# Designs tried in a protein design chat: VH-VL binders against q54e53r186to356. Part 3

Target 1, 171 residues: q54e53r186to356
Amino acid sequence: AFKKYKKAIEAFKFVITAPASALSAITVEAYKKYLIVYLIQFGSVQHFPKCTPAVVQRNIKSHCKPYTEFVQSFSNGNINDIMNKASSGAEFFQKDSNWGLVKLSIKSTYRRNIKKLTQTFMTLSINDIAEKVSLPKAKAEQFVLKMIEEGEIFATINQKDGMVTFDECFE
Below, E stands for the ipSAE of ESMFold2; O stands for the ipSAE of OpenDDE; V2 stands for 0.75 times the mean of E and O plus 0.25 times the DockQ between their complexes.

## First folded at step 1 (VH-VL)

Design u2 (framework fv_ustekinumab; at its last look DockQ between E and O 0.68; V2 from the best seeds 0.00; counts 0 for: pae E 2.7 > 2)
Fold by ESMFold2, look of step 2:
Structure u2 (fold): chain C 171 residues (1-171), chain A 120 residues (1-120), chain B 107 residues (1-107)
Amino acid sequence: as target 1 above (171 residues)
Amino acid sequence: EVQLVQSGAEVKKPGESLKISCKGSGYSFTSYWLGWVRQMPGKGLDWIGIIYPGDSDTRYSPSFQGQVTMSVDKSITTAYLQWNSLKASDTAMYYCARHEYDFWSGFDYWGQGTLVTVSS
Amino acid sequence: DIQMTQSPSSLSASVGDRVTITCRASQGISSWLAWYQQKPEKAPKSLIYAASSLQSGVPSRFSGSGSGTDFTLTISSLQPEDFATYYCQQYDSYPYTFGQGTKLEIK
């Protein structure tokens, strides 16, 4: 079970969409966190909430470039590009005390990508999963086992041949 | 600043027990794997294993399975490597090292090493 | 277990030389390979991760390449501080394994 961030997202949206004649520092801070937390919660990117003031839309990207580049890398689903954008922005994320959220968004993306495989394939080897989601084989097995244990996916691992059989969830 | 500070050098006899330590600071200790690496005098690097302090998940090299025990005390952000019965062949430098996040980087920060000498 | 074999085991070179060190894995490891530098009586230092990504603070004269089983560390213009022993290490599969090392000495 993942944490729910919906209340935090709504709070950030209220700050970002507040009527404004100029871009404020608190709006910039809220936008940085909004981008990452939205990604953790929904697995997708919404660059601007509805009703974001024009002055915010025009000016905020230049203040948040590492963040917007990072979250944009999720649009194509290329995990290597995501990792590269995280690394290139790491100093900025650490200075803002947001590096923990960035790392959490990457981990949640691996879990989502593995879960997507369970909905597309009936069976895959651990090696296949590792290649498809760009993880070391050792770590792919660990992700799958933990996701089964936590009830995020429903699967059985045949330890003899490393084949993972994906089950349907109960309704 | 990330630091891994290891306990001091040890001189022991065969058959004795030993527990050496590695204290992590400047980062979230429970959020990174911590590994142990052996270097025998004048030789290369041997991977002993890694431990995840967050849940104590532990992976040993087969060469070291049953020979050493890795453990953590997360309340004092300290990892341990322990022998129940030392052998002369355990004479080596022992490093602890942090693995950058779970799965996208290698060992990024290393302790200074603990020299263990086992002789009569 | 994946055996990592470095070549050469020892190398003599002069300041300013281009130096290459190779590392071969006994099985495919994709790009899950790191390079470390170790000077005498010092802890290893991370240089390269993921086969080609430079660690923070590492000079750009260091580069890594390769995928699958064959990997290369290159120093484009050798500096006096680069004389050390270099190790490759795979972290694709347990147990993680190191190459035997390549000692880089001055001529």
Scores: ipSAE 0.403, ipTM 0.745, lowest interface PAE 2.7, mean pLDDT 87
Fold by ESMFold2-Fast, scan of step 1:
Structure u2 (fold): chain C 171 residues (1-171), chain A 120 residues (1-120), chain B 107 residues (1-107)
Amino acid sequence: as target 1 above (171 residues)
Amino acid sequence: EVQLVQSGAEVKKPGESLKISCKGSGYSFTSYWLGWVRQMPGKGLDWIGIIYPGDSDTRYSPSFQGQVTMSVDKSITTAYLQWNSLKASDTAMYYCARHEYDFWSGFDYWGQGTLVTVSS
Amino acid sequence: DIQMTQSPSSLSASVGDRVTITCRASQGISSWLAWYQQKPEKAPKSLIYAASSLQSGVPSRFSGSGSGTDFTLTISSLQPEDFATYYCQQYDSYPYTFGQGTKLEIK
C-alpha cells in the first residue's frame, strides 16, 4: 500500500499548495487527510508542504486542532499520549470520516517500532517485544504473526518457549 | 449509533442445549472483536472469551474452553454463545461487548445482557 | 492467570466526597487496564481504558492512574448517579481477568 499513500499525499499537497486568496473547505479537508496519511507513510510529521499559501498557513490550524494535536503526540513519542489524543479527538475524526486513517496511523506506528527491533536484536521473547513497543502481550503476538504472514518481517517463533528469532540481516 | 442487542431471557433444564445471540448495529461488525462476559447472581464479572467476526478467530478463557462455543453470522451482524448441555452452574447473566481490533482500548460498548436460568 | 484484587470491597461515601478505589495485579500489566461502572440490573459501562484514558462521554470527575501492578480510580466530587459497583479489568494477557468489584454505597 506504499504507492497508494504516496500518491494520496501528492494529491493532497496539490490541493493545499494551490494559489488561494482565502481558505476553502476543500483545502481544510485535504489538510486533515494530509497530516494523517503523511504520518502513516513516513512515520513523521510535516505540518506544511513547500509553497503552501500564506493565507492557508495563517488560518488552517484553528480549523484542524484535533488533527494537529494528534500528530504532535507522535513527535513526543509516548504511545499513551497518542492514544489519549486519538480518544479526545474521536468525535471529530468520526464526523470527518477520518477515524479509519487515525487507527491506521497508530497501527503503522506499532508495526514500525516492531520492525526497528529486528535491526537491534537477533532474538526476543513475545513478552520482550510487547514491553519494548508498548502493546499488550496478546496483541504483540498478533502483530508479529501478521507481520510474518505478510512478509513485513522475517522471523521464526518457537511456540514452546515464546522466543522470536529474527532472520533479517542488518546489511 | 453503536448498539449491541441481546436475545431475551431463557429458562432451561439441565442437559438442554441453548444458543443466545448478540446483534451489532451502527458500526462495521467485522472490524471489532466481540467478547462474552458471565455474571453469576450476586457475583462479579467473569471473562468467557472473544471472537473476531472478520475471520471467526477465537480466544477462550481456560475455564470456559470446551464448555461453550462462540460463533458469528456476518450476514446478519450477529454473534452467538452456545451450550450443548446446560448445567445448573450456568445460571447467570451473559453480556456481549465490543473490543477495538487495531489498537487495545478495552470493551467500549456492552449489550443489555441475557439472563439464563437453569433449574429442574 | 493474572489475578486482579480490588480494595475496598465496599465503600460508603457522601455526595461531594473524593472517592478512591484501588486495583492490584499479581504481575506487571503495563498500562493495559480498564475501569467499568455497573448500576444495579444494568450492563457495565466503560469509564477508562489504558489505565488513564477517559472514555468518550464520561464526566471529567472520573480519572485513572497507575502502571505496572498498582492502579487507582478516582472520583473527585461524588454525584448521586455515581453510586454503583466498579470493576477493573486487565487486558494485557489472555485470559482477560476482572477484579472482584467495589460497591460504592450512599452513607
Scores: ipSAE 0.327, ipTM 0.712, lowest interface PAE 3.3, mean pLDDT 87
Fold by OpenDDE, look of step 2:
Structure u2 (fold): chain C 171 residues (1-171), chain A 120 residues (1-120), chain B 107 residues (1-107)
Amino acid sequence: as target 1 above (171 residues)
Amino acid sequence: EVQLVQSGAEVKKPGESLKISCKGSGYSFTSYWLGWVRQMPGKGLDWIGIIYPGDSDTRYSPSFQGQVTMSVDKSITTAYLQWNSLKASDTAMYYCARHEYDFWSGFDYWGQGTLVTVSS
Amino acid sequence: DIQMTQSPSSLSASVGDRVTITCRASQGISSWLAWYQQKPEKAPKSLIYAASSLQSGVPSRFSGSGSGTDFTLTISSLQPEDFATYYCQQYDSYPYTFGQGTKLEIK
């Protein structure tokens, strides 16, 4: 998965940084996907790749407002703001066939936040994890289990009391 | 366009078995949860459970656990709700509905409903 | 189980009125609350998700607010087609649970 997004980002950069005398529709679409995929991969906001033509930089933002606002909402880490921006731009994302990517970016953020918890806590309940990362309690266990299965985190869950113990990572 | 089309009305007797269906189309069937909701005549909505067609993971309401079984056939993008032995109290409208995303929304698309009547 | 209590159970209003329906959860559910509209002999229709997000295609006169335990559905100016039964539903914890419904009738 990591390789997948990295390749995609490089492909988008190639399109966005291509010499241009005018903004093209292809460049706009590539930039929209670039913003979301970059967020998925790195969890941070990225506006323009290095060497983006000036003509593109000047004109592209007006075509990508829902995307730039959505990505910017991640800077504060407020889940409600992220959801609101996603909702507000939903029709645009869907029209561009990027709604799935938007959802993946949000999911990735939750996973990242759960992973951060493993660095600060030894044990947490599933409910506490849910609360700390603003997930539905019903889905928190599913996230944790999947992350364990994929080797993203090292943890054990006590199914009786819902306590999660984070194991030491020696990698 | 996202659509959920349910099977037709059923008239059954107590003790009989029944399996109703909900066919999804216009979206990736295996990527969204699908839920079942009961509505008894003149009453409110009762959550039965949800199933994830991708791996058939299920969550049942305690009130319905052991009373009904949810299943899916991914090959035809169809979900099922079945009873082994119907009761008169099972008389109700049954809706299937898509759970749009794990942590995003409730049920965003609904089937038209299947009326199940159980009488002696 | 989380109990969802709607208020009122029924209300009468006129076209053009501002209508407010409340839903209270027996415990904190954050913003994981949805609102549905159901007309007679029809399937429910999604109106609001995540407490305040408007479902696609839903008129802007509908709005949702609240977090934690107290939630509100507001219709800013009631239209003839808005007379129906409304349900809230939490999806924070299993089992998901619905409110008992609010029937909005013509005055």
Scores: ipSAE 0.432, ipTM 0.824, lowest interface PAE 1.1, mean pLDDT 93
ESMFold2 (binder alone), look of step 2: mean pLDDT 93; pTM 0.947

Design u3 (framework fv_ustekinumab; at its last look DockQ between E and O 0.60; V2 from the best seeds 0.47)
Fold by ESMFold2, look of step 2:
Parts: C-alpha cells; sequence; structure tokens
Structure u3 (fold): chain C 171 residues (1-171), chain A 120 residues (1-120), chain B 107 residues (1-107)
C-alpha cells in the first residue's frame, strides 16, 4: 500500500527551493513538514533538497531545532532516543499542529523494524516480535495484523501458539 | 491545561439508554488514545476499552464487548460511552482517561468521573 | 487475561515511614506496568509508567521497580497526602488489567 507522500514531498521541495533573498515563514513551515514526511516515506533524512537557496541553508535550522533534532534521532535507530526527542519537542509539535505527523513517523519506524524482522526470520512469536521492536505485546500484534491486512508483509498467525510465519511475496 | 471533563451524574432505571461524555481540551484530541474505566462502588478499577479519536479504532475488554459502545465526535473533541439498555449492575463510577504520549496503555490524564446509578 | 495481584491489601503506616507495595503479574509483562494513586471521592492520579518512570509532577519520594512478574512501589518518606489507595496496571496485553488495590491508612 502507497500513501500519497511523494506528491507532498515534491510540493514542499518546490517551496523550499524557490529563489529567495531572505528566509520566509512559509519556507520554515514547509521545511518542518518536509523533514517528517520524508522520514515517513523513505525512512531516512535528507536535510536540504537540491538547489536550496544559500540564505535558507544558513538560517533555517535555528527556526526548526526540535524538528532537526527529532529526525536526527533516527540515524542510530534507537527507538528510545526517538521517543525521548519526540517527547521533549511535543509542545512545539502540537503548537505547529504537527504532532500527528510526528506520531506517524514513529509508527512508520515500528513498521519498518517489523518488516526487517520478516527479512531475517522465518518465524517468530508475537512476544518475540514485541521484545525485538520494544513494544507491548498487544501493540506489536496490532501492527502485525494491520501490516498483513494492508499487504505490507506476508504472514500467517497461528492462534494456538501465537507464532507468526513469514511468507515470501508472490511477485 | 490538559483536561478531560466528563458529563454529570446520571440516575436511571433498568432498561433505559444512556450516553455519557468526556470532553478533551488543551491537547491534540485526535492524536492520543482515550480509554474508559469502570469503578463499581467500593471496588477497584476495570478497563472497559480504548478508542483512537483520529480513526475511531477501538479495543474492548472482553467483559464489556457488546455491553457498551465507545464513540467520538472529533469536531467537538468529545468521546462517548453508551448503553442501549442499562442494568442495575451498571451502577458505577465511569472514568475517561488519556493514554500517555507513548500510546502503549498507561494513562496519564484522568477525567473527574461520571457516577451512573441504575435502580429499580 | 493477566491477573494482577497486589500485596498487601491494606496497610497502616505513620508519616515519615518508608512503605513498599508489591504487584505480581500472572505472566511476564516486561516493564509495561503503571502505578496510580486514588483518594476517596477522587479520580485516580498517575504516578509511574514503564515500571520505574515517574510521571510529570510526581514527588521524587515515589519510586517504582521490577520487571517480568514482580513489581514494587516505594514511598521513601510518607507525607500526609500519601494516604490513599494504590493500583498497579499492566499494559503488555489486552485486556488491560488492574491490581485489586492497596489501601494505605494512617496508623
Amino acid sequence: as target 1 above (171 residues)
Amino acid sequence: EVQLVQSGAEVKKPGESLKISCKGSGYSFTDYWLGWVRQMPGKGLDWIGIIYPGDSDTRYSPSFQGQVTMSVDKSITTAYLQWNSLKASDTAMYYCARLDEYDYGAFDIWGQGTLVTVSS
Amino acid sequence: DIQMTQSPSSLSASVGDRVTITCRASQGISSYLAWYQQKPEKAPKSLIYAASSLQSGVPSRFSGSGSGTDFTLTISSLQPEDFATYYCQQYNSYPLTFGQGTKLEIK
């Protein structure tokens, strides 16, 4: 399943790369959303699009500090660091009406980590998955079921023993 | 600043319907799970369920499945707990509570409670 | 369902005492445990999450410990406002379940 984040990213890039002699508020807002949405879509960070004006590159980080610190926390893959940065910036994200996007980026990280397990293991219990991705068992099960429903992973859950068997894609 | 404000006490007869409310303010209502907890007179706490206001995703305790309905109206940042036909055993204090920022299942903010009395 | 058993059901203590309350889960719950305080006629108040992490605004005299199945809440020096009922709650598995409560009374 594909969300329409690629179009949103291109729109943000258009705003960020527009010729400018000074940093504008609309550019700051576009950059904030660009950072988080890029992370949701690709699982990595690209701080500046190609052709970002020098005046933007020089001045924008001080306006977006909670955002740049949050997305940078993804580089080492430690979910606890990610959650700490989200929590420390929560007031700013909520004031900007971006808290929902921040939570989506965290959810996308759990999905990415679970998908990586399907590439490494043939079977795992729900409890094993929960432990490996640092989630309560109930939440890990919710992620796995949703990912199967959406076709993001191919797996079967045995209700009797709670074992999840990962299948290969029929592509 | 962050608060959950619940509707007032209710006195009902068995068989009547009831809908109680929980209004959230001071936070992004659609971005946190919200739960309902029952406390029978002189007893402990029972989890009823949780609902995500953003998409109305719900999880019910098996003992409450089919007994109550949780819903939200996100345009007024309000959650509801509803009975179609009350029983005397539904007499209790009902709390709404918000899950913490991790959304795992620990509650961080509680409403003041709504006392529901059902007597013949 | 995971049963949560608190001990003791009640206890009496004096201001300044150190008290501990235990909570035992019927199955392993990792560290997905919370503690709540409830005074008569009032809503519960959140104290601890993740077994040992203090909620914002909770006095440092409260502490939590444990993992797996055995957990404790400790109040290092009781204050008059600490006399209440305390509940543990697991959130590893649905349904979310609470302990039966521990009533902490003035001795």
Scores: ipSAE 0.635, ipTM 0.846, lowest interface PAE 1.3, mean pLDDT 89
Fold by OpenDDE, look of step 2:
Structure u3 (fold): chain C 171 residues (1-171), chain A 120 residues (1-120), chain B 107 residues (1-107)
Amino acid sequence: as target 1 above (171 residues)
Amino acid sequence: EVQLVQSGAEVKKPGESLKISCKGSGYSFTDYWLGWVRQMPGKGLDWIGIIYPGDSDTRYSPSFQGQVTMSVDKSITTAYLQWNSLKASDTAMYYCARLDEYDYGAFDIWGQGTLVTVSS
Amino acid sequence: DIQMTQSPSSLSASVGDRVTITCRASQGISSYLAWYQQKPEKAPKSLIYAASSLQSGVPSRFSGSGSGTDFTLTISSLQPEDFATYYCQQYNSYPLTFGQGTKLEIK
């Protein structure tokens, strides 16, 4: 997954930073995807790659407002703000066939937030995890299980009481 | 247009096997959970389970665990619900519905339903 | 399992009336509650999600409120097309569970 997104980001950077005398439609589409994929990969906002032509920087924002607002909503980590911006821009994302990427970015954020919990706590209940990351209990549990399965986190779940114990990673 | 289209009504006898279908269109089929809901004649809605077409991950209601099997064929964006041996008590309307887990997790799109009648 | 109890099971009202349906969860479900409308011989239709968020295309006369265990669906001014059966559903915990339904009939 890491390799996949890294390659994609590099491809988008290549398009966005290409010498240009005017903004092209391809550059706009590449930038939209770049913003979301960058967020998926790094969990942070990146407005422009280095060496982006000035003409692109000046004109591209007016074409990407739903995307820039969506990505910016991740800055404070408030899930409600993220969801509101996702909903507000839904028609644009869907029209551009980027709704799937938007959903992936949200999913990635939940995973990132869960992973952060493993660094802070030794044990948490599924309920506590759900509350802290603003998920339904059932969904939080699914995330945790999937993350364990994929080796993203090391943890065990007690099915009787819903307690999750975060294990030490032995590398 | 986003829609779920289910297979036609079924009339079966006890002991027979059955597989009904739900085809999704107008959206990325692999990105949304699909759920199955049973409604017995004149009764309320019963949750059967959900399946994620992207990786075939499943969640069953304890009441339906082992009684039915959910599956998907991603190549034709179709979900299935199947019985190995039908009972008279399986007579009901069966709905498939899309669950938007990335929005709020409620069902947002429903199929038109498949009526299953099991009688001797 | 989380039991969802709706009240009333049935009610009669007239066009223009304000109607309120309640749903109670046996344990806390935060705001993870949905409301559905079902007309005879038709599939359910999504009305409300997250306890209070109106689904797109749903008339503004519909509203939802509540959190934790007690929830309410309100129709501010009943229209002829609103006579149907309404269901609440929690999606906080598996198994997902529905209320038993509330049949809204014309008086």
Scores: ipSAE 0.233, ipTM 0.758, lowest interface PAE 1.7, mean pLDDT 92
Fold by ESMFold2-Fast, scan of step 1:
Structure u3 (fold): chain C 171 residues (1-171), chain A 120 residues (1-120), chain B 107 residues (1-107)
Amino acid sequence: as target 1 above (171 residues)
Amino acid sequence: EVQLVQSGAEVKKPGESLKISCKGSGYSFTDYWLGWVRQMPGKGLDWIGIIYPGDSDTRYSPSFQGQVTMSVDKSITTAYLQWNSLKASDTAMYYCARLDEYDYGAFDIWGQGTLVTVSS
Amino acid sequence: DIQMTQSPSSLSASVGDRVTITCRASQGISSYLAWYQQKPEKAPKSLIYAASSLQSGVPSRFSGSGSGTDFTLTISSLQPEDFATYYCQQYNSYPLTFGQGTKLEIK
């Protein structure tokens, strides 16, 4: 949902970059969502949008430790580190009503990794995909089916042998 | 605390309908898959299916497909397991259990169980 | 369907013993295996997920190991509260499947 995440990022940036003489609770909540939604949209971390006030830059990270640790795990860690940081911060993410977004950011990473495989291989079994992206076969199959349904990848699955053939897009 | 509370024991006759419930509390109900597991008297555990309360997406075991229906009511954080026509072979303890999305298919929190007895 | 076979089906042991229960999958399941403990007339309790990861609140005397098709649950020093039935479960493929259970009894 490209347009949905882009609009959300714009809204959070508006709050975070507003002129301020002190750090507000509204800015803290916007920043938490900004970090995660930016990661969903771009697969990378941007700690501060342009024109973030100095008072926000100096003080906000100490109020958002589970979030900054979680997103930083994407830059320097592997999938196990990401899942460990998500799990250790789950209580805080749930309290803030952001657990769904945290889970979506992890799902987006699996989707990106699967899409990379379509650029390297002509065919892979569901088992091969699962092993390469570190998922159970059942979950890997669910991702592949949904990505095909939504036009995110071009592929066909032979349900009998679990083989996935990746098609070239010439448009 | 995270808790799943199931409805009380049921005694029914063959051919009757039944709907049992599982109420979640202490967590974000719509962010976790919820599963149902059957245990026949003196037997082991048998997976029925899973449902995602956020969008009511379901996955059934082939053995239970078409025999039961899973559903949820998000407004009261409650999941349901329903039979249109009970059989004597449906006599069992029924558990609901929460799955984490990371551990797709592993159960971390269990309800206390609902005993269903079907006899004439 | 992936079949899960536990051995032994029953085991007698004394408090303080090291107990080992095994679980074999009919196909490779990587590390996608969970272990559950069930006491008489009670709901199952989660012990281990991802073959070797201990659930929060579970005593450190419990440990899991294995990958692929062969898995082990170990209780390093058996306590009175550990007498129960133990189940393994694979979550690599649908349908989700459980082992038949191993009943741990007082010797």
Scores: ipSAE 0.344, ipTM 0.764, lowest interface PAE 3.1, mean pLDDT 88
ESMFold2 (binder alone), look of step 2: mean pLDDT 92; pTM 0.941

Design u4 (framework fv_ustekinumab)
Fold by ESMFold2-Fast, scan of step 1:
Structure u4 (fold): chain C 171 residues (1-171), chain A 121 residues (1-121), chain B 107 residues (1-107)
Amino acid sequence: as target 1 above (171 residues)
Amino acid sequence: EVQLVQSGAEVKKPGESLKISCKGSGYSFTSYWLGWVRQMPGKGLDWIGIIYPGDSDTRYSPSFQGQVTMSVDKSITTAYLQWNSLKASDTAMYYCARQYYDSSGYEFDYWGQGTLVTVSS
Amino acid sequence: DIQMTQSPSSLSASVGDRVTITCRASQGISSWLAWYQQKPEKAPKSLIYAASSLQSGVPSRFSGSGSGTDFTLTISSLQPEDFATYYCQQYNTYPWTFGQGTKLEIK
């Protein structure tokens, strides 16, 4: 996944930073994907790669407003704001066939937030995790189980009482 | 049904202030850019600017920058175009229009009926 | 600013005629061009976006073509309700600019 997204980002950067006298539709499409894939890969926002032409910087925002609003909500770190911006932009993301990438970026955020909890706590209930990452209990449990299965976190779940014990994080 | 309903005609004297409105309904007001277009009597269309109601981000045409102010009130799904001091040269029909979103950009899809502004002594 | 030049500024035609109106941008605008129809004392109506895509509800006799700097609006078989002024608009580069308009008059 890591290598796939890094290659995608480099391809989009190539299009975005190409010398240009006018904004092109290809550049706009590359920029939309760049914003979201960069979030998936790095968990942070980079609005413009280095060497982005002035004409692109000046003119692109109005063509990408749902995208820039969505990624800007990540800078606050508030998942409720992220969900609200995803919802308000859903129609546009779907029209662009980028809704799947938007959903992936949200899932990546939940995974990053859960992983941060493993660094802070030794034990949390599924209810505590759900509250802390702003998910329904069932969804939080689903994320935790999947992350354990995929080796993203080291934890043991007692499904009887909903308690999660985070194991020591040595590589 | 998507509708943009503009305020009624205005007759003003030079130096007076004015604020005209454009009320959106039938869609998510905060999710679409709203533009303003001027048409002087017997002339073509002049783009004034656009505003994004979700965060009040604006883009003005250089010829209108500092002459007019765009704003929104999200609670009543209304956009405004305002002059602090009108000139006779402001006499025109003013249209608001919603920006259609597709993967190649935005263009105006729904237009208000227009507000005629007449500035004369 | 990108200058949009329409040709001709006016033309006269008869019902059933094939009509073409051209629009030229002073620099490349990709396909980000829209066409509008305006009848006397009415608000403009959206016809075409992205140079060639028909707006919903627009009759199929209207078509748009072109990319870069040269664009054409075609009405394949003119109807009485088509007599109006037509405007092109680029939305590629700020400030967004309209052509001067083409007045389509009954012959």
Scores: ipSAE 0.021, ipTM 0.642, lowest interface PAE 7.7, mean pLDDT 87

Design u6 (framework fv_ustekinumab)
Fold by ESMFold2-Fast, scan of step 1:
Structure u6 (fold): chain C 171 residues (1-171), chain A 123 residues (1-123), chain B 107 residues (1-107)
Amino acid sequence: as target 1 above (171 residues)
Amino acid sequence: EVQLVQSGAEVKKPGESLKISCKGSGYSFTSYWLGWVRQMPGKGLDWIGIIYPGDSDTRYSPSFQGQVTMSVDKSITTAYLQWNSLKASDTAMYYCARESDYDFWDEYGMDVWGQGTLVTVSS
Amino acid sequence: DIQMTQSPSSLSASVGDRVTITCRASQGISSYLAWYQQKPEKAPKSLIYAASSLQSGVPSRFSGSGSGTDFTLTISSLQPEDFATYYCQQYNSYPLTFGQGTKLEIK
């Protein structure tokens, strides 16, 4: 299934950019989700939406350290750094009921990377895909199967030799 | 304490609708997959599907696709399995189970199980 | 779909025995295999995940081994509470599939 998080992002932006004289718990929770959902939707980091109040900008990051460290790993890190930051912050993400979103942001990164491969290659083995996206073979196979199942990519897998043929689809 | 508590036994007639529940507690409900497993009387375990409560993403076994619907209500940490029209062949024990996922690389199967809901469908 | 074949389908043993149950996948599943114990009229209980990792609270007499297609569950010294049906399950690819079960009975 294709997910569109734009409405969620706009809702969180509304909360974050509301005029404020002090930082509220509602704004902190909205910001945590904003950071992660933005990664899921766009594959990039945006720390503050336009018109964020000065008091929010000055104070919010100290309340969201595991989140800001995690998203920062997307700006300058490789997938291993991203995984390490997710693991080190897992307890906080679980406590906030945001661990599912963190996992989705990591999975969305692998999906984007695999989708890029379908535009570059006509045929790749599961092992080649795993190597190119920095994933264990079993996990690469699970992602490819899931993406085919969800209609994110058009491909066939030959179970005999582990070869994946990317079907041509008109743009 | 991490636990899954399922709704009570049901006795129904063919053609009736049914919705059974599985309530999670003691953990972040939206952070783990939740699976459903059928066990027909005297038979083994048969996987129905899984749902991710965080975004309602579902994976069904081909055998159950279109026969049942999985859903969640995050506000009460409850998952549901629903039939629009029951058949006698739906008579079985139905289990819900949590799939642990502490590290993205290491998915740990089904680590916590509900007690089961017995569904009997007879005329 | 990946077929999981368990052997034997049933097994009689005595307390103190070493018991081995085998599970074979029709395709490679790496180490993404779990073992479950089910007692009569009870829900299954998780014993082993990732082929060889013991679930918290499970006695050390239970162990799992294998990778790829061939897997074993071993009970090193059978206890009275171990008489149950055991299931393997692959979680490498969808749909998830269980073995048909191995019933462990008193000799």
Scores: ipSAE 0.006, ipTM 0.491, lowest interface PAE 9.7, mean pLDDT 84

